# Designs tried in a protein design chat: VH-VL binders against Probable low-salt glycan biosynthesis epimerase Agl13 (agl13). Part 3

Target 1, 156 residues: Probable low-salt glycan biosynthesis epimerase Agl13 (agl13), of Haloferax volcanii (d4gu69)
Amino acid sequence: MPNIHDVEVRDLQVNADQRGHLVEVFRSDWDEYEIDPEMSYYSMTYPGVVRAWHRHLEGQIDHFVCPKGRITVGIYDDREDSPTQGELDTFVIGEHNQQVIRIPGDCWHGFKAIGDEPSLLINYPTNLYDYEDPDEERIPYDDDRIPYDWNAEIHG

## First folded at step 19 (VH-VL)

Design T1 (from S5 with heavy chain Y102K)
Fold by ESMFold2, look of step 20:
Structure T1 (fold): chain C 156 residues (1-156), chain A 122 residues (1-122), chain B 109 residues (1-109)
Amino acid sequence: as target 1 above (156 residues)
Amino acid sequence: QITLKESGPTLVKPTQTLTLTCTFSGFSLSTSGVGVGWLRQPPGKALEWLALIYWDDDERYSPSLKSRLTISKDTSKNQVVLKMTNIDPVDTATYYCAHRGKPGYKGVFDYWGQGTLVTVSS
Amino acid sequence: QSALTQPASVSGSPGQSITISCTATSSDVGVYRYVSWYQQHPGKAPKLMIFKVSDRPSGISNRFSGSKSGNTASLTISGLQAEDEADYYCSSYTSRNTVFGGGTKLTVL
């Protein structure tokens, strides 16, 4: 269960047969897509690369899936009026654990490609990208304000 | 070498507005990730964080005091100013300004001013 | 206000080890992920001893160590020396708040 209000997670069904597999990643009747996406894009990210921290101030909701490779998704709740202000969610998703993560855009968010292979992220945001006036804010991935270290060592 | 120094009145009357200035050297508040905070410590009591301003103009205030506090900066003068309204005897404390945002340090004040004692008269 | 609770005092003899605890007491357990520790001698500004639970700034003796289990962080001082006698504060933060414990007076006997 997510710690942050309005973060949602859905397990995706892998439909396999002798030809390979099919995974539905968006349906308009899924609760996680209560507000329908307006567009979709993908990125390939080399192992170890962090793409964070981003947020959107005009109501965008993101939906992250990772059908190839593996990523850690990070979400930090800096919303002033949130019942979960100060909470952090992390999710490891990818080929081994296919899920869609619903991310309130006004939370700080991003991901790190992990493992030894490039990772494919597909996003289904609820707002169109405005090339002349993009709705995105950025702070450094290692910014002081967020108590999270993307590069922390993994210990037993 | 990073240094910070607090300045302002040492004796203030109740209901007045306290204005404290932090003058610093050895860093720039234009540098990505850097912030300056204000803290206080009443005599014999615990440290209390008051406010913080970052390089990108982000301002944060202690939730219990936010209605009384304003923080601002003048990057060209290497100064950060704290204003606290409606001063009361419980606000008697040593006030510190401190540096924040050293790479890799996360959420700590690594350099402090010497502090200035502000006494609120009865 | 203290979201972080520390014992009021602790004591030990030279050469011994002591531990100072810092427990998050609010219902928002888990929000305060990174704990730092400050040492303060009388009349001086606080000095950073430990950050990110267990990391030491350059120049801090390895006699000082930090750890965390659940909602309780600990500062351990081994090989106590007279100059360790001071007040010790734990601290933690979110993006919108920084909090300090009430402080612990360490007496070296």
Scores: ipSAE 0.792, ipTM 0.912, lowest interface PAE 0.9, mean pLDDT 93
Fold by OpenDDE, fold request of step 25:
Structure T1 (fold): chain C 156 residues (1-156), chain A 122 residues (1-122), chain B 109 residues (1-109)
Amino acid sequence: as target 1 above (156 residues)
Amino acid sequence: QITLKESGPTLVKPTQTLTLTCTFSGFSLSTSGVGVGWLRQPPGKALEWLALIYWDDDERYSPSLKSRLTISKDTSKNQVVLKMTNIDPVDTATYYCAHRGKPGYKGVFDYWGQGTLVTVSS
Amino acid sequence: QSALTQPASVSGSPGQSITISCTATSSDVGVYRYVSWYQQHPGKAPKLMIFKVSDRPSGISNRFSGSKSGNTASLTISGLQAEDEADYYCSSYTSRNTVFGGGTKLTVL
């Protein structure tokens, strides 16, 4: 269960057969989430690479799916009026754990590609990216302001 | 070698504005991730964080003292200034300037000035 | 009101091991996840001893170690020496706040 208010996780149904598999990554008739994407893109990330941190302050909601590889998604609540301010959520999703993560855009968020193969991330944001005035604020992955270390040792 | 040094008045009167300057060397506030903060410690009491300014001009303040504090930086002079308004005898403390933002060092002040005792008295 | 609670004092004899606890409130356990420790001798500035719960800065003696269990972080000083007598403060932070414990006075008997 997410610690951060408005963060949601949904298991994705993997429909597999002899031809391969099909995964519905969102449906407008889902009861749990209000997914209203305006666009979609995917990125490929090599193992060990961290893509963090960024946020959107104009109401954007992100939806992360990782159909190939595996990623750790990190979300930090720095929202001023949030009841869960200061909380951190981490999720491991990927090919073998197909989930969609609903991310309040105004939380700092990012991900690290883990495993031994490149990871594909599909994002379904609710807002269009504006090339001339992008709603995107960025800070370094190791920024002191976020109390999370992407490269911390993994303990068994 | 990183060094920080606090300067300013050591005696202030109530209701005045306290202005302290931190002059540092061995690092630059133009370096990504670097921050400089102010802390204080009343005699015989615990440490208290006051404010912090990062390389990108992001200012952070203690929630309880935010309304009274202003932190600023002059990167070219390697200085950070703290202003505290409406000073009161309860603000008597040793004030420290400290370095923050070393990669991997999360939320810590790893280098400190020697501190300057500020006494508030009428 | 302090988010982090420390014992006011601890004591030990030379050569012994002592532990100083730092306890977060239940509501702040997940918020103040990284705990650091500072040593302060009288009339001196604090010195960073531990960060990120258990990491030591370079130059810090391995007699100092940090751990965390549940909502309580602990600083352990092994092989207690006279020079270890000082005040110790735990600290933690969020993006919007840096907090300190009330401090613990360590007396070496």
Scores: ipSAE 0.901, ipTM 0.949, lowest interface PAE 0.5, mean pLDDT 95
Fold by ESMFold2, fold request of step 25:
Structure T1 (fold): chain C 156 residues (1-156), chain A 122 residues (1-122), chain B 109 residues (1-109)
Amino acid sequence: as target 1 above (156 residues)
Amino acid sequence: QITLKESGPTLVKPTQTLTLTCTFSGFSLSTSGVGVGWLRQPPGKALEWLALIYWDDDERYSPSLKSRLTISKDTSKNQVVLKMTNIDPVDTATYYCAHRGKPGYKGVFDYWGQGTLVTVSS
Amino acid sequence: QSALTQPASVSGSPGQSITISCTATSSDVGVYRYVSWYQQHPGKAPKLMIFKVSDRPSGISNRFSGSKSGNTASLTISGLQAEDEADYYCSSYTSRNTVFGGGTKLTVL
């Protein structure tokens, strides 16, 4: 169960057969997509690369899936009036653990490609990207303000 | 070689606004990740964080004191200013400014000014 | 919201190891992930000794080590020396707040 208010997770059904598999990643009748996406995009990220921290202040909700590879999704609640201010959620998702993560855009968020292959991230945000006035704030992935280290050693 | 120095009044009367200036050298508040904070320590008591300002103009305030505090910066003069309104005798303390945001460090003040004692009369 | 709790005082003899604890409330455990430690001699500004739970700044003796288990962080000073006599503060933070413990006076007997 997520620590951050309005972060949601849905397990995705992997439909396997002799040809491979098929996974539905978006349906408008799923609770995690109560507000319909306005667009979709994907990225391929090389192993070890971090894409963080991003934030949207005009109500965008993101929906992250990772159908190939493996990522750690990080979400940090910096919202001033949130009941979960200061909380951190991390999720490891990918081909081995297929989930969609619903991310309130006004939380700091991002991901790191982990494992030994490039990771495919698909996002279904609820707002169109405005090229003239993007609703996107950024701080460095290693910024002082967020008590999280994307590159910390993993033990065990 | 990072240095910081606090300046301002040493004696203040209740209800006045306290204005403290931090003048620093050896770093720029335009550098990504860098911040300057204000802290205080009443005589014989614990340290208390007051406010922070970062290179990207982000301002953070102690939740218990937020309504009384304003932090600002002048990057061209290497200065950060703290204002605290409605001063009260309980605000008597040594006030410090300190550097924050050294790469690889998280949430710490690695260089401090010498501090300035501010006494609030009764 | 509760702050970090430290013992008021700790003492040890030269050459021994001592440990100073820093405990967050159960409601704060997941929020205050990184703990730092400061040393303060009388009349002086604090000096950073440990950050990110266990990392040492350049120039800090490896006699100082930090650890954390659950809601309690610890500063351990091995090979205790007279100059270690000082006040020690733990600290932690979120994106919107920085908190300090009440301080621990270390006496070298």
Scores: ipSAE 0.777, ipTM 0.905, lowest interface PAE 1.0, mean pLDDT 93
Fold by OpenDDE, last read:
Structure T1 (fold): chain C 156 residues (1-156), chain A 122 residues (1-122), chain B 109 residues (1-109)
Amino acid sequence: as target 1 above (156 residues)
Amino acid sequence: QITLKESGPTLVKPTQTLTLTCTFSGFSLSTSGVGVGWLRQPPGKALEWLALIYWDDDERYSPSLKSRLTISKDTSKNQVVLKMTNIDPVDTATYYCAHRGKPGYKGVFDYWGQGTLVTVSS
Amino acid sequence: QSALTQPASVSGSPGQSITISCTATSSDVGVYRYVSWYQQHPGKAPKLMIFKVSDRPSGISNRFSGSKSGNTASLTISGLQAEDEADYYCSSYTSRNTVFGGGTKLTVL
């Protein structure tokens, strides 16, 4: 369960058979999580690569799905006056754990591709990307201001 | 070889503005990730964080003292300045500046100045 | 009231192992994840001993170790030596705040 206000997680139904599997990743009749994307894109990331941190300050909400591979999604609430300011959410999603993560864009967020194969991330943002003036603020993955280490040892 | 040194008045009157300067060597505030912070410690009491400034001019302040504090930097001089307004005897303390931002060292001050005792008295 | 609570004092004999606790308040348990520890001798500046709960800076004796369980972080000093007598402060931080415990005076008997 999410610790950060407005972060939501939805389990996605994996319909598997001898042919493979089908997963509905977005439906307009899904009102539970108010998924209303303006666009969609996917990225491929090699194992071990961290893509963090960034945020959107113009009201964008992201929706992360990882249909192939596995990623750790990190969300840090640095929002002023947030009831969950200082909280951190981490989620491991991927092929074997199909979930959509609703991310308040004004939280610092990112992900790390884990496992031993490339990961695909599909994002459904609620705002269009502006090529001339992108709504993206970025800081390094190891920035001191975020109390999270993407490369910390994994313990059993 | 990182060193920091605090300088400024050691005696301040109530209601005045305290200005402290941190002069450092062995690192630069032009280096990504680096920060310099101010802390204080009243005699016989616990440490208290005051403010922090990063290489990219991002300023952070103690929530309880934010309205009284201003931190600034001069990268070319390797100096960080702290100003505290409306000084009161309760602000009597040893003031430290310290280095922050070593990669992997999350949220810590790994190098400290020797501290300077500031006494507030009428 | 500090966000982090430490015992006022602890004591031990040379060669013993002692532990200093640092407990976060219930409202701050999930907020202050990374705990650090500082050692301070009288009249001296604090010295970083542990960061990120259990990591030790270079040059720090392996007699110092850190751990965390639930809401409580702990600094353990093994093989206690006279020079270990000092004040110890735990600390943690968010993007917007850095906090310290009230400090623990360690006496070596």
Scores: ipSAE 0.896, ipTM 0.948, lowest interface PAE 0.5, mean pLDDT 95

Design T1 (from S5 with heavy chain Y102K)
Fold by ESMFold2, last read:
Structure T1 (fold): chain C 156 residues (1-156), chain A 122 residues (1-122), chain B 109 residues (1-109)
Amino acid sequence: as target 1 above (156 residues)
Amino acid sequence: QITLKESGPTLVKPTQTLTLTCTFSGFSLSTSGVGVGWLRQPPGKALEWLALIYWDDDERYSPSLKSRLTISKDTSKNQVVLKMTNIDPVDTATYYCAHRGKPGYKGVFDYWGQGTLVTVSS
Amino acid sequence: QSALTQPASVSGSPGQSITISCTATSSDVGVYRYVSWYQQHPGKAPKLMIFKVSDRPSGISNRFSGSKSGNTASLTISGLQAEDEADYYCSSYTSRNTVFGGGTKLTVL
C-alpha cells in the first residue's frame, strides 16, 4: 500500500498464450485513470540511468508502466499541505512485476532503469505537453532536499 | 576553504525585527544543490533549525516559526539574510548560519559559522 | 518539541564503547529516514560526525559509527577518549523540515 496520498498502484493482468502475451495498460473504467490520459509517450533508458526528479504544478497526473526491462519508480511528497508530506514511495516494476503506478504530478517523481537491459517506460499523462510553456520543474536526481539515494536505498 | 560568518545586533528589544546577515566564502549559492541555513541554540538548550534557502531560490522555514521568518539571498555579495519579526525574550540564543548541499551529503550542515549571541532585553 | 528523542546524558570510561540513541515517533519513521549526528564542544559550533545513518565525513575518526534499526538510530563511539566529552545531537530531515534531537551530554569518567 502506497505511503503517499493519491499514489495508486494497479497490478496488470498478463494474458499469455502460445503466441506470447497481451497486457492492458489503460482502461478509462479503471479507478487509477479517474482522469483520462490526454497523451502518451515512451522512453527507452539504458541500465543504471536515472531520470529524476520531475514534477508538474498544473494538475497533471502521470501513469507509469514498464512492459520491457525493469525500473525503480520513486515518488517523494513535497506538497506543502499534504497529509503525507515527506513520505517516499518506491516501486520496482517491469516484465517480472507488471503494474501501473498513478503519480500525482505535484509530487517529485522519476525512475531508474535497473537490471542488465534497457527499460521501456510508457507514460499516460492527463495533460498535453505545452511546448511553449512546459509544466515541468526539475531538480537533480541527487538533490539534497530529497532523502533518497537512487543507488544505495534500492539495494537495501 | 568554506567559511561563514554571522553579523547583526547583539542586543535587541522585544517586538523589534531581528536582521542577521551571513557572509560566506569558498562557495557560490548559484552552484546547483547548494543551500545556506540558519539555526539557533538558546543558552544551555538544543539546536533548532530556522530556515534554508537553496541555489534555485527555494525557501524552507521551520513550521513553528514560519510566520515570523523571512530568508533571502544576494549571490553576487555572497550573503544570506534572515529576518525574524516580533522578537521576544525566548528568542535569546546563539544564531548560526551553515552550508548545506555538499555533493554526496544529504540534508546536513557540514560547515558552520562561529555563531553570534543575540540577547533580547527586558 | 522534537520529533527525535535522545537520552539526556550518557557516561563511560576511557577505552569503553558507548552508544547514544535517537528515536523517531512511530508516525514519523517513514519520513525521517536519513539520520545525522553532530558533536558540540562547549563554546564551539557543532561538527558533523555522521550522515546518511552510517556515512563518515572525511577526517572523522573511525571510532565513530552510526546505525539504524526501525525508528531508532544509534551513534557508537568506541575506544572512548577524553576529547569525546561533548554534547551530541541527532538530526534528520524532509524536503520541508530539519529536526534535531534534544541532545545528549557525554561524560568521560
Scores: ipSAE 0.775, ipTM 0.908, lowest interface PAE 1.0, mean pLDDT 93
Fold by ESMFold2, fold request of step 25:
Structure T1 (fold): chain C 156 residues (1-156), chain A 122 residues (1-122), chain B 109 residues (1-109)
Amino acid sequence: as target 1 above (156 residues)
Amino acid sequence: QITLKESGPTLVKPTQTLTLTCTFSGFSLSTSGVGVGWLRQPPGKALEWLALIYWDDDERYSPSLKSRLTISKDTSKNQVVLKMTNIDPVDTATYYCAHRGKPGYKGVFDYWGQGTLVTVSS
Amino acid sequence: QSALTQPASVSGSPGQSITISCTATSSDVGVYRYVSWYQQHPGKAPKLMIFKVSDRPSGISNRFSGSKSGNTASLTISGLQAEDEADYYCSSYTSRNTVFGGGTKLTVL
């Protein structure tokens, strides 16, 4: 179970056969998509690259899936009035563990591509991107304020 | 070489507003990741964090004291100012300013001023 | 009182190892992930000894080490020396708060 209020995770069904596989990643009747997405985009991220920290202050909810490769998703609750303020959630998702992560946009969030191949992230946000006035705040991935190290050594 | 120095009154009366200035050298508060914090230590008691200000103007305050505190900076003068309203004898303490945000050091104060004792009279 | 609890005092003889504990309240265990330690001699400002649970700043003796198990962090001082006699504070933080333990007075016998 996620530590942060309103972070949700859904396991995705991988339908495989000799042709390959098919995975549904969005359905409007899934609880994790209570508010329907208004758009979608994808990115391909090279191994070891971090894309963090981002947040949205106008009510956007993000839905991250990683159909190819592998990422660590990080979410940190800096919301002033949250019952889970100061909590951190991390998820490792990708080909080996296909999930959709519902992310309250006003939590700091991002991901790191891990493994030895580029990682494909698809997002289904609930707000349209406004090119004239984007609802996106950023702080550095290694910012002092968030007690998390994207590049910590991994040991057994 | 990072240095910080606290300045301000050493004796204040109840109900007054305490204003303390931290003057620093050896770093810039415009550098990404950098912050300056204020802390205090009542005589014989533990350290207590009061406020932080970061390079991007983000301000953070101790939850129990937030309504009484204001932190501000003047990056061009290498100064950070703390104001505490409605001072009371329990606010008697040594006040420190300290550097925060050294790369890789996550959430610590690695350089401190020598501190200034502020006594609240009766 | 404090979100981080330390013993009020500890003592040891020169050459011995001692450990100072720092325990988070059970409701705060998952929030305070990185613990740091400060040494403070009388009349002096605190000095950072350990950060990120177990990392040591440059110039700090390897006689000082840090660890954490569950909700309890520990500072261990090996080869105790007279100049180690001081107050020791643990600290941790979230994005919106920084907290200190109540402090531990180390006496070198």
Scores: ipSAE 0.792, ipTM 0.917, lowest interface PAE 0.9, mean pLDDT 93
Fold by OpenDDE, look of step 19:
Structure T1 (fold): chain C 156 residues (1-156), chain A 122 residues (1-122), chain B 109 residues (1-109)
Amino acid sequence: as target 1 above (156 residues)
Amino acid sequence: QITLKESGPTLVKPTQTLTLTCTFSGFSLSTSGVGVGWLRQPPGKALEWLALIYWDDDERYSPSLKSRLTISKDTSKNQVVLKMTNIDPVDTATYYCAHRGKPGYKGVFDYWGQGTLVTVSS
Amino acid sequence: QSALTQPASVSGSPGQSITISCTATSSDVGVYRYVSWYQQHPGKAPKLMIFKVSDRPSGISNRFSGSKSGNTASLTISGLQAEDEADYYCSSYTSRNTVFGGGTKLTVL
């Protein structure tokens, strides 16, 4: 269960057979989850690489899916008027845990590729990327302002 | 070696504006991730965070004191200035400036000045 | 009231282990993830002892350790020494706020 207001997680159905598997990653008729993408892209990220932090202040909503590999998604709510200001959400999604994460763009967010293989991330943003004036604010992945360490040791 | 030193008046009158300067060495506020903050401690009481400024001019203030505080930096001089308006005797405290933003050191002040006692009295 | 609550005082004899607790208020549940600890001797500036709940800065004795369970963080000092007598403050933060506990006076008997 997400801690941050407007963050949503949807389990994706994996339909597997002898030929492979099929996963519906976006459907316009999904009711329980707002999705209205204007574009889509995917990125490949090598294990251990962190892509964080950035946010969108012009109303963009992101939708992260990881069909191959595994990623940790981090979302931090620094929104001034948010009832969950200061909250952090982390999710592990990927090949063996097919989920779509709805990310309010004005939250700081990013991800780390984990495991031992490259990860593919597909994003369905609600706004078009403007090459001339991109709606992206960025801070370093280890920025002090975000109380989350991407490289913290995992204990077990 | 990182060092910080607070300077400013040690005695101020009520309603005046307190201006404190932090002069530091051993680091630069042009370095990504670095910040300098101000804290205070009334005699015999707990520490209180006041304000923080980062390398990219991002300013953070204590919610309860925000309306009275202004933090600024001069990177070329390695100085950070704190101004507090409408000073009251309750603001009597030792004021510290401190370094923040060491990689991996989340949300901590790892180097402190020696502090300067500011007494507010009519 | 403070967002972080500490006992006013704790005491122990040399060689003993003592623990200082730092508890977040119910309204702060989940907000203050990382807890740090500062040591302050009389007339001196605070010294960072623990950060990120349990990490020690370089040069800090391994007699100092930190942990967290639920909404309560703890600082444990083992092998208590006379020089450990000081005030100890817990701290935590969000992107918009840094808070401190009320402080704990540690007396070495």
Scores: ipSAE 0.874, ipTM 0.940, lowest interface PAE 0.5, mean pLDDT 95
Fold by OpenDDE, last read:
Order: sequence, then C-alpha cells, then structure tokens
Structure T1 (fold): chain C 156 residues (1-156), chain A 122 residues (1-122), chain B 109 residues (1-109)
Amino acid sequence: as target 1 above (156 residues)
Amino acid sequence: QITLKESGPTLVKPTQTLTLTCTFSGFSLSTSGVGVGWLRQPPGKALEWLALIYWDDDERYSPSLKSRLTISKDTSKNQVVLKMTNIDPVDTATYYCAHRGKPGYKGVFDYWGQGTLVTVSS
Amino acid sequence: QSALTQPASVSGSPGQSITISCTATSSDVGVYRYVSWYQQHPGKAPKLMIFKVSDRPSGISNRFSGSKSGNTASLTISGLQAEDEADYYCSSYTSRNTVFGGGTKLTVL
C-alpha cells in the first residue's frame, strides 16, 4: 500500500504465449486510477543511473511502466497541504513485476535503473509537455532537501 | 576549514525585532547543495531548528515560528541574516548558525558557530 | 508538532557500553527516516556524531555507532570514557522541518 496520498499501484496482466507476451499498460476504462494521458514517451536508462528529482506543479499526473529491465521508483511528498507530507514511497517495477505507478506530479519523483540491463520506462502523463514553458522543476538526485539516498547500500 | 560566527544584540526588549548575522568562511553559499541554518537552545532546554536558506534562495522555516522569521543571505559577504519579530522572553536562548548540505549527509548540521546568547527582558 | 523522544538521562561506568534511544511518534514513523545524533558538552556548540542513522563523519570515533529498529533509533557508545559525558540529541528531518529530541544527559560514573 502506498504511503503517499494519490499514489496508486496497479498490477499489469502479462499475457504470455508461444509468440511472446502482451501487456496492457493503459486502458481508458481504468477509471479508478484516473489514467487520462495526453501523451506518451519512453526512455532508456543504463543500469545504475538515477533520474531524479523532478516535479510538476501544474496538475500533471504521471504513470510509470517498466516493460523491460527493472527500476526503483521514488516518490516524496513535499506538498504543503498533503495529509501525507513527508512520506516516501519506493516501488520496484519492471519486466518481472509489471505494474503501473500513478504519481501525483507535484510530488518529487524519479527512478533508478537497477539490475544488469538497460531499463525502459514508459510514461503516460496527463498533460502535454510545453517546450516553451515546461512544467518541470528539477533538483539533484542527492539534494539535501529530500531525505532519500538513491545509492544507499542494499542489504540482504 | 569551515567556521561560522553569530553576531547581534545580546539583549532585546519584548515586541522588538531580533536581527542576527551569521558570518562564515571555508565555504560558499553559491555552491550547489549548500545551506546555512539557524537554531536555538533555551537555557537548559533542547535544540530547536528555526530556519534554513539554501544556495538557490530556497528558504525553509520552522512551522511553528514561520510567521515571525525571515532568513536572507548575502553570498558575496558570506553572511546569512535571521530576523525574528515580536520577540518575547520565551525567545531567550543561545542562537546558533550552522552549515548544511554536505553531499550524502542528509539533513544535518555538520559545522556550528559557537552560539550567541540572546536575552529578552523588559 | 512532531517530536522525538529520548530518555532524560543514562549512565555508565568507564569501559562499558551504553545506548540512548530516540523514538518517533506513531504518526511520524514513516516521515522521519534519517536520524542523526549530536553531542553537546556544557557551554559548547553541538557536534555531529552520527548521520543517516548509522554513518559517522570523518574524525568521529568508532566507539559511536547508530542503528534503527522500527520507530526507535539508537546511539551506542562503547568503551565509555569520561569525555563522553555530555548531552546527546537525536534529530531528523523532512523537506519542511528539522526536529530534535529532548536530549539525553549521559553521566560517566
């Protein structure tokens, strides 16, 4: 269960056969998750690379899917009026755990590619990216203001 | 070597505004990630965080004291100023400024000034 | 307001190991993830001893160690020495707040 208000996680059905597999990564009838994308893009990230932190303050909601590889998604609630202000959510999703993560855009969020292969991330944001005035605030991945260390040792 | 030093009045009357200046050396508040904060400690009591200003002009304030506090910086002078309005005897404390923002440390003040005792009395 | 709770005092004899606890309230358990510890001798400024639960700054003796279990962080001082007598404060933070415990007075017997 997510700790942060408005963060949602949905398991994705992997339909496998002799030809491979098919995964529905978005359906408009997933009303409970309020998926209403205006665009979609994917990014490839090499293992160990962190892409964090950024947020959107104009109402954008992101939806992360990782169909190949594996990523740790980090979400930090810095919203002033949020009932879960100060909370942190981390999710490991990818090829072997296919899920869609609904991310309130006004939370600080990002991800780290983990494993030993490049990761593909598909995002379905609810807002169009504005090239002239992008709704994207960024801070370094190791910024003091976010109490999370992306490179902390993983203990078994 | 990082050093910080607090300066300002040591005696303030109630309802007045307290202005404290932190002068530091050994680092720059233009360096990404760096911050300077103010803390206080009433005699015989616990530490309390007041405010923090980062290199990018991001100001953070204690939720309980935010309405009374203003933090500002002069990077060229290596100074950070704290203003606290409507001072009360309960604000009597040793006031510290401290360095923050060393990569990887996460939310700590690793260098402190010696502190300055501010007494509020009519 | 968020608070961290420490015992008012602890004591130990030279050479012993002592532990100081720092407990977050139930409502703040998930919020204050990283705990730090400060040592303060009388009339002196606090000194950072532990950060991020268990990391030590350069120059800090390995006699000082930190850990966390559940909502309680702990500072352990092994091989207790007379100079360890001081007040110790735990601390934690969010993006919007930095908090301290009430402090623990450590007496070396």
Scores: ipSAE 0.900, ipTM 0.949, lowest interface PAE 0.5, mean pLDDT 95

